# Designs tried in a protein design chat: VHH binders against F-box protein At1g11810. Part 34

Target 1, 377 residues: F-box protein At1g11810, of Arabidopsis thaliana (Mouse-ear cress) (q9sa94)
Amino acid sequence: MTTTMSTLPVVLVDEILARVPITSLRSLRSTCKKWEASSKTNLVGGKATARKSSHVGFILIGDKICSMKLDLNGGDDFVDTSVNQVSAFDGFAISQLFHCDGLLFCISNNHYSNYTLMVCNMYLGETRLIQNRSLFESYQNFCSYAFGYDSSKNRNHKILRNNSVSGGYEIYSLKSDSWKDLNVDLEKSIHLWRLGSVSLKGNAYFRVIKVIEEGVWEYNLLCFDFTRESFGKLLSLPFESLGDEGEGIMVISCVRDDHLAVLYQRDTLGIWISTEIEPNKVSWREFLQVDLATLDGFPDVFIAGRFIVDEEKQVVVVFGQETELDLNHGNAFIFGRDGYFTSFTVGDAPPEDFTSYVPSLVSLQIDKTGKRKARDD
Short names: E, the ipSAE of ESMFold2; O, the ipSAE of OpenDDE; V2, 0.75 times the mean of E and O plus 0.25 times the DockQ between their complexes.

## First folded at step 9 (VHH; framework vhh_8emy_2)

Design x7 (from n10 with S54K S57Y; at its last look DockQ between E and O 0.51; V2 from the best seeds 0.69)
Fold by ESMFold2, look of step 9:
Structure x7 (fold): chain B 377 residues (1-377), chain A 123 residues (1-123)
Amino acid sequence: as target 1 above (377 residues)
Amino acid sequence: QVQLQESGGGLVQPGSSLRLSCAASGFTFSSYAMHWVRQAPGKGPEWVSSISGKGGYTNYATSVKGRFSISRDNPSKTLYLQMNSLRPEDSAVYYCARTYEVHGEVYSPFDYRGQGTQVTVSS
């Protein structure tokens, strides 16, 4: 019975993927192309009044991946949303979602026996199952992931995995279709957030804490360089967190696939955007400061989660977090200058994750040895 | 200085129960998520169970769910693992570990400070 139980979940996962209707994948591809076209629309020949600013991407609500289009208008109805569950992922309970280079990296918690790791090109309708090493995992594990690529011309996409239990690191290469152990010499005073990183220009950026002494720490930013396969030095933040008694909340996000943004929340909500960002260098500019205590009608308790910066509208869209103290939080907020704010709802529960989407022609097909090698140069 | 001391292991027969303890000192115990991890000979460490700093959230590996129960007593700075219906495959050295927990978020890696406690379930 033991051998039967050990092999059965893998076979069932493969059969489920083999049964995904081809029309579902093609329908999603067509929808993504429409969103790409509409997100680049600008008003020509008219006044700037009533212009739209669109954000398209994928959002994790509960354990389901959904497509999202967020239109920020210039009129009285400031926000329009469109959220649709992605049927191609029916039958999976998605726990984490990452975007890099037009690819989605998804982690499914298999409630029975296996974690499933998938990389998807939603534009091309391609899905690639990532085979785990000899690791056995229950439906929950303490792994942290990052997704990126190296600087080679054809970009080799890679997945970094940190096992919090052992402290060990592994890296997966899409090109070689294999994992390897990674020897990382990260200072022991640096602790990584277990559940998240964001990808920018092929590298991954982590919210970390730097422990100064027992019980005394500060937020920092850390880059994993997928070309060197190593961490860089700690990157300076535009705010002070040491001495905040651990009350501040830091969140990171990307802006236009070109810049990093950081949010820091205490009595005020501060947003900064990078002007330069490299594995060992960062510079910041202020984008928005909001005094939450002065906002009439704003909830007494709010903890910022993922966020979207809209430079054209000069606003930030912030999704709330669930914590063990505030499990029932459903609203998203839009903050602007001069105390402006409004709210809207996305789904029945707060989003667990959000990532902007940029279509890509990157193929997930595995290169075969002996396939045509001739190439003109 | 930070200390974690595991105790309560022993040699038992299948189906027996044991309660493991982890005595903590030198840090603000309630500010940390706590974990049980076990390691059998020739194997890597295996996560067993976790509990949040305030104790409001617990989680278990599938192999022990329904048989093991994690708890903590923050005033006495003690972590517990009640192990029921023990099986030979539960034989291992059991370690407790801590992680920073900030706004309900856990930071990697696990911090081990003790020598562990041996649990042996003979068939």
Scores: ipSAE 0.689, ipTM 0.870, lowest interface PAE 1.0, mean pLDDT 77
Fold by OpenDDE, look of step 9:
Structure x7 (fold): chain B 377 residues (1-377), chain A 123 residues (1-123)
Amino acid sequence: as target 1 above (377 residues)
Amino acid sequence: QVQLQESGGGLVQPGSSLRLSCAASGFTFSSYAMHWVRQAPGKGPEWVSSISGKGGYTNYATSVKGRFSISRDNPSKTLYLQMNSLRPEDSAVYYCARTYEVHGEVYSPFDYRGQGTQVTVSS
């Protein structure tokens, strides 16, 4: 019997699928029905477990979306990184990247003066261009975005954005392919970071500052519930942050698909992981504390931008910006317990907006009736 | 008390130049990102330009890019908008506004804005 791609043992197919770059999954899917089936099974069965030792996702480097594989179990080297530009976004200058449930939401500033919103399913090779309302032109870059989904049976993915100029909110639904105004009331003392939210379990979490008095603020978290289409209560953080004296920087990230992690950098680097997280409630456990002053080779000036928690290795990978060094290199630092510290280079620029990737089977196609075409599995 | 006061508006001909100023008081000026927004009659407010607290980063709406220049003088707590090659469609009330900036990151919304200054471009 001639060994063909379709006759390969399932175990081998699974191994191949686990090792291929994210950008190659589409091609593999097209290899044969068996591979497609295996790919689907691996997606559903959480055998993303085989990737437990590696962090796979998408990052924004400059204005380019790249795939990144970070292996912290490298044979000779503690860290093995692979970064590849995603060709699907050729010709687009990407300004923001969001990830939710295997879908990418990206904002492009085309040299041709028009902002384009795109949702992409990299696994299916589908892209949906979202048409902006005319009002979008009025506030363009001055809005905060969130990407999530509701608790409906087929998960309706939605995009929240605010109009910073008018103070209003609007929400886009993939299912209806339409925008609507959202009447949400946010306290005047709450300010949203405009460039990012983290999606977790269909909800989005914003890094916010709560203004206490003029010039005095503290970090908080704010959840947007895409099912209820409302904001939750301010979620308390496991550290004290005051903006008036020696203010630190807070960064948020997902730990897999289950938890939120917060990084707080001041004189020390603290990392906490949520034990329970809901729109109105959060509990934290401490994961790591590092005295940065004790680390040899740590730069004098560093601002954390993104981070990855590896609970298996008990380390944190932090991407950030060094002010005194050649900004042309993307440096990352790995922090661990008991003073473990190392660094590596990711690429030509500091990566931004790392998002862990799990493939999705959500089709982005709209039928002639404006309805999502369910791919007949 | 936080105060923003715009000035420098007026009636000008198409192709002319105008310089707007915004005087700030009551807060640490350099710690905030500053913005210009405008509102024409019958239209909603439109973002025009932004500048970081330290002045190192600037951004412009597509409609004004190449014609307008935002700047700031932190010691005098003054924001500026140099408007060149003015067009009738630039006619609006221009407002200066502030946002929090933390470690170079800008937060929203605008929490304070001035009373505005009228700019009218007409032949």
Scores: ipSAE 0.814, ipTM 0.925, lowest interface PAE 0.5, mean pLDDT 87
ESMFold2 (binder alone), look of step 9: mean pLDDT 85; pTM 0.861

## First folded at step 10 (VHH)

Design y1 (from x5 with E101R; framework vhh_8emy_2; at its last look DockQ between E and O 0.47; V2 from the best seeds 0.00; counts 0 for: pae E 4.7 > 2)
Fold by ESMFold2, look of step 10:
Structure y1 (fold): chain B 377 residues (1-377), chain A 123 residues (1-123)
Amino acid sequence: as target 1 above (377 residues)
Amino acid sequence: QVQLQESGGGLVQPGSSLRLSCAASGFTFSSYAMHWVRQAPGKGPEWVSSISGSGGSTYYADSVKGRFSISRDNPSKTLYLQMNSLRPEDSAVYYCARTYRVHGEVYSPFDYRGQGTQVTVSS
């Protein structure tokens, strides 16, 4: 077993948390609580465009992690963006990115036949390499991952992996620094999205398909409960997808660490936000419905990727997937009510992923007994 | 119904060659990427090789590069694995699989349907 030391300097964390100087742990904790409180404050009014909204997070552009700040203004130039490549990852080609509890989980291929798994606390400048079970693991792009934590007092962070070669599941515990095989009873008719999941309140949510017959399938939602280490039942979606002759696109995202959002694109772009969500229960409310066929100047070919919901501004920001894009449009769109839309460009290529970031005091270091250090507070 | 039937395994001596076959039916064979995967006793499944639907692109695990060759004959709906310079560690049950896609995204990269074919390299 080998572990590579990596230093992610505090200056890199400051790049993400714009202009707040953090020089001590007490100042850091005060700032973190201010950010946590600020991220939970909702201002919903009849003038959603009267107040500036900011979204801070990480985004994949190509194989590089970039920090992004997205400001949604109320007047002219509705959107301002700031995107900066995170130099600490320059030696890595990042293929997947996950966020949970203020930690980033990254998958990188720094050797064609092997890949690196790492967990980063960007705020504390800590990096932890995750040991694979085999040093000779084959190069594959067919693993599904999830990142979350259990309900223990000090939150044990865990990584779920579905190895598509074996069809089996494995779970890694950061506390014990070890993998174990996981007995999972999941119907063969259910297929997981290979390139990701979203984490919400410690659990992971997957876009899945349920295959009824050859060429006949429907979208479903599935939760992995990291406390019970098991999947829940298939969760109801607020739209019908059965019989959608390969045209519908489903994407999932989080809203302020509180709710799950689902996007369903066909001739109409629909956005719903969960009112209640647990491993075996979900309720939805409608957020936005856009008839894409009625939008003058909207491109003929657009495939939704990751998206951001802004409840205050009553808009959704949707990044396009890798396609041949129209020269007169950007690689991202903002949709609002009453047929409003605009476009903008993020980087030289369409972003592959976006995750909101909240600073964390969770330490990744291991104590003298090989156990993970206790969480601050 | 989708069917995949592996054949061509056997008991051979180290350094021998074997050619495995996978007969496909019940789907448009040329539209799917195909794979060979093997499983030795006491070990997890190991990806061996992949080939694109047209046959134009091939991929190999490091453990078999230069010794194994994947190919396909789309008119006869047959996938092949030519295995040269066989070693005792190549002993395993070999399975073929297709990639299942929805909207161009992979949802099941290894859709297994057959019983596999046993390859045993004597010792």
Scores: ipSAE 0.157, ipTM 0.602, lowest interface PAE 4.7, mean pLDDT 74
Fold by OpenDDE, look of step 10:
Structure y1 (fold): chain B 377 residues (1-377), chain A 123 residues (1-123)
Amino acid sequence: as target 1 above (377 residues)
Amino acid sequence: QVQLQESGGGLVQPGSSLRLSCAASGFTFSSYAMHWVRQAPGKGPEWVSSISGSGGSTYYADSVKGRFSISRDNPSKTLYLQMNSLRPEDSAVYYCARTYRVHGEVYSPFDYRGQGTQVTVSS
């Protein structure tokens, strides 16, 4: 029997799929029906989790979205990294990148003038441009965004946006392809970080500051529940962050799809992972503490942007910017519990918004009747 | 008590210039990003311009880019908006507002704004 692409053993197909760049998965689907089916099965069955040793996702480098494969088991070298620009976003200057449930939500801005919101399914090769309401243009770049989904049967993906001018909120529904005003309010003492909300289990988590008194604030987390379309209670952090403008930097990330991780950078770098997390409740465990001053070769000025936790290897990869050295390079640092320290260059700009990627079968197509194309079961 | 007080508005002809001021008190002025927003009758608020706490970064709406200039004097706790080449469509109540800035990042929403100053551009 002549071995053809369609006659390959499933194990080999899986192996091939595991080695194919995420941006090429679409092409693989067209190879044959068997490969397509295998691809879908692997997506649904969570076997994508079996890529335990590699972190695959998208990252924003400058204004370009790139695919990144990070292998922390690489042979003689601790790290094998491949970064490729995603051509699907050619012509767009991307300012923000969000990931939720295999979908990318991107904000493109041309010099703070023309904002384009788009949702992309990289697996299906579909992109939806989200039409702005007339009011949106008036708010420009002074909005906080969140990307999530509700608990409906087919998961309605939604975008939350605040109006920084009025303090109001609006929410876009992918299913209805429409915006609506959301009557939610935050205490005046709560301020949302404009950038860097993280999606977890359909909800979004914001970095916030709680003002205690004028000039004195502390970091907190705030969850937006896309099912209830409401904010949860302030979630306390596992560290003290009371201070002023000169205090530590906080970054949040997902650990796979199950937990939230927080990074707090001051003189030391602390990483905590949630043990339980809900819109109104969170518990934490310490993952890593690193004294940055003890690390040879660590830059004097570093601002963490994003980070990845590898629980299997017990390391954290922190992407950030060296502000003083104007190296015009995006750098990543790997920290281990045993004091391990290494670094690598990611690109020519500070990396931002790394998100682990699992393909989605969610179609972004809207029928002429304004109805979302049903998921082919 | 936090206070923002706008001034400098008035009636001017198209093509003219006007300089708005916002006097701030009751807080550490340099620790906040400052903003100008405007609201015309029957319209929603429109963002006009922003400036970082240090004054090192400025941002403008497309509608005013090249015509307006935002600046600040931190010692005097004053925010300015130089408006050149004014147009009828620039007519609005102009407000100054503040937001927290932490490590270069802006926090939302605007927590305080002034009472506003009326700018009317008419021939």
Scores: ipSAE 0.473, ipTM 0.786, lowest interface PAE 1.4, mean pLDDT 84
ESMFold2 (binder alone), look of step 10: mean pLDDT 82; pTM 0.831

Design y2 (from x5 with E105Y; framework vhh_8emy_2; at its last look DockQ between E and O 0.50; V2 from the best seeds 0.65)
Fold by ESMFold2, look of step 10:
Structure y2 (fold): chain B 377 residues (1-377), chain A 123 residues (1-123)
Amino acid sequence: as target 1 above (377 residues)
Amino acid sequence: QVQLQESGGGLVQPGSSLRLSCAASGFTFSSYAMHWVRQAPGKGPEWVSSISGSGGSTYYADSVKGRFSISRDNPSKTLYLQMNSLRPEDSAVYYCARTYEVHGYVYSPFDYRGQGTQVTVSS
């Protein structure tokens, strides 16, 4: 007895589909090295070197990764921006982007009707394909992801995946290059936002909904501890969100990789920054409150997306979400105290993700000769 | 009591069409995104199609795009799946599911309440 056909081995398909040419990464490595040098120069002067606040990183515009440099000034032109598509990813349609420990975790669905999962060290020009469990999985747009690392000396980087369809959890270890099912003891009343997690100090934070009764829910915050491979308990938020209509919008972000920030938008846009945050404990301080109804020229409909906090300038930069309403048309807004706001454009569509990037020397590959990897350019 | 009840399955030949229905009750139907999911024997569940609470946005798995059409009728609290050009690999139990939807964003996990409806495409 024989079969009339054989499926391709997963390893062979991954080799064909996911190899990224080294030459496509060289120009991006040069850009990342320039950002590292600029960051060191800005810090060398000590207490007052930052006359101009600069934020550098990667954003997702449509399905393309773009590099962004955002300089905040004083005076008439408060913000200067530069946004450039990263050509190294031209062969991929990126649907989700995560950052942890100077690494980017990207999800792309360009080949064979399944997602391609990859981790990139943009500074070193290294890319590693994350082996998917199913070669012919048709689409993963209903998975929630988180990216982090455990407390081991060399940091084992891990990816958490929650499949919305099955409700199951899986965890991938970069060290073992394998997935395993994860038995999660999470109350059924807790629902995770499938696109939203933020890594902070190796652990991941999720925006969640806690269902109180049918049709009645409130936002909460939940941490996944990558060392214990388990969720903590629900973390309190500094705002009230209880309501059946779901009109409020909660967004989370990091501040200089030291703190978590939360944004809550209803009639007022509020931003809080954590003073203490651990898997089972959080404390908050208020950063900014903006009454959107009092802003002259602000659009009647705006849905907040990702945001950047600048503590020195006392402003927040907020990117809009893509919605059925066409009011956000690539605009980002900067809010400050006393009714200050302005806008700038970053592309044809609203930016969906922003990740502040700091170069990393973490290597994604091991020398096959059995000796420590030599650095080659 | 939240209920979802699937119907409209059957045994058909390849190339045939079927229309599945999902009757919803016990919740505000228009406030939830709705989904079709199928499960073949010995396999895990596979996402098929989704539709926003308003019905304004629809999404399809690559394996069914161009052949299946999802729709909803919010006044009658009914979800539909029109399946055309059926193939043997479409054979499965089909389930409908709901999720919270907030400003177009869908939350995990899918909530299943029905027993599903069997679709068998024989050759």
Scores: ipSAE 0.636, ipTM 0.844, lowest interface PAE 1.2, mean pLDDT 76
Fold by OpenDDE, look of step 10:
Structure y2 (fold): chain B 377 residues (1-377), chain A 123 residues (1-123)
Amino acid sequence: as target 1 above (377 residues)
Amino acid sequence: QVQLQESGGGLVQPGSSLRLSCAASGFTFSSYAMHWVRQAPGKGPEWVSSISGSGGSTYYADSVKGRFSISRDNPSKTLYLQMNSLRPEDSAVYYCARTYEVHGYVYSPFDYRGQGTQVTVSS
């Protein structure tokens, strides 16, 4: 029997799929029906997440979205990394990247002109441009964004945006392809970081500061529930972060699709992972603490931007910027519990964001009637 | 008490220049990002320009790029907006506002703003 692409054993197909770049998944779907089916099965079964000590996702380097494969099981080298620019975003200068449920939400600021919001399904090769309301022009990039979905059967993906000038909120629904004003009140003492939120289980988590008194603040987390379309209570962090006693750097990330991780950088680098997380409640466990001063080769000035936790390998990869070193290089640092420390270059610019990626079957097409094309079950 | 007070507005002809000032008091001026926003009659507030706490980074709305320049003097706790090549569409009340800045990152919302200064550009 002549071995054809369609007659390959499923295990081999899975192996091939595991080695194919994220940007080539669409091409794989077109190879044969069997491969398409296998691809879909792997997506639904979460097996894609069970992939070995490899982290696959998208990263924002400069103003370019890149695919990244990070293998922490490397043979001679602890780390094998491949980074490829995603051509789908050619011509766009991307300023922000969000990930939720296999979809990418990105903001293009084309040199602070002609802001474009777009949602992309990289697996399906679909892109939706989101039309801005006229009010958007009034505050441009001075807003915070969140990307999530509600608990409806087909998951309605939504975008939250605030007007930083007025403090107002609006919400976009993919299903309706429309914006609406959201009447949510946030306490005046709560301030959102304008450049980022993390999506987890359909909700978004903001890095916030709670002002205690003038000039005195502490870090907190704030969840936006896209089902209820409301903010939760302030979520306490597992560390003290009073601004008057020393300003640390706080970064948040997802651990797979289940937990939130927080990084707090001062003289030490601390990482905590949520044990339970809800819009109004969170519990934490300590994952790692590293004294940065004890690490040979660690730069004197480093600002953590994003990080990945590998619980299997018990390491953390921290992407950040070296501010004092004229090194126009994006560097990543790997920290282990046993004191392991290594670094690698990600690109010619500091990475701004990294998001683990699991393909989605969510179609972004709008039918002629203005209705979202239903998920092909 | 946090205070922001704008000044320097007036009636000018198209093509002319104005320099706005915002005097800040009651807080550590250099620890905050400062902003100019404007509001024309019948319109919502429009962001105009921003400057980091250190003054090292500046941002402008497309509508004012190349014409306006934001600056700050931290010792005197004063924010400035140099407006050149003024147009009728620049007519508005101009407000200075602040946001928290931590490690170079700006937090929202604008929690304080001044009373504003009127800028009218008319032939």
Scores: ipSAE 0.751, ipTM 0.893, lowest interface PAE 0.6, mean pLDDT 85
ESMFold2 (binder alone), look of step 10: mean pLDDT 86; pTM 0.871

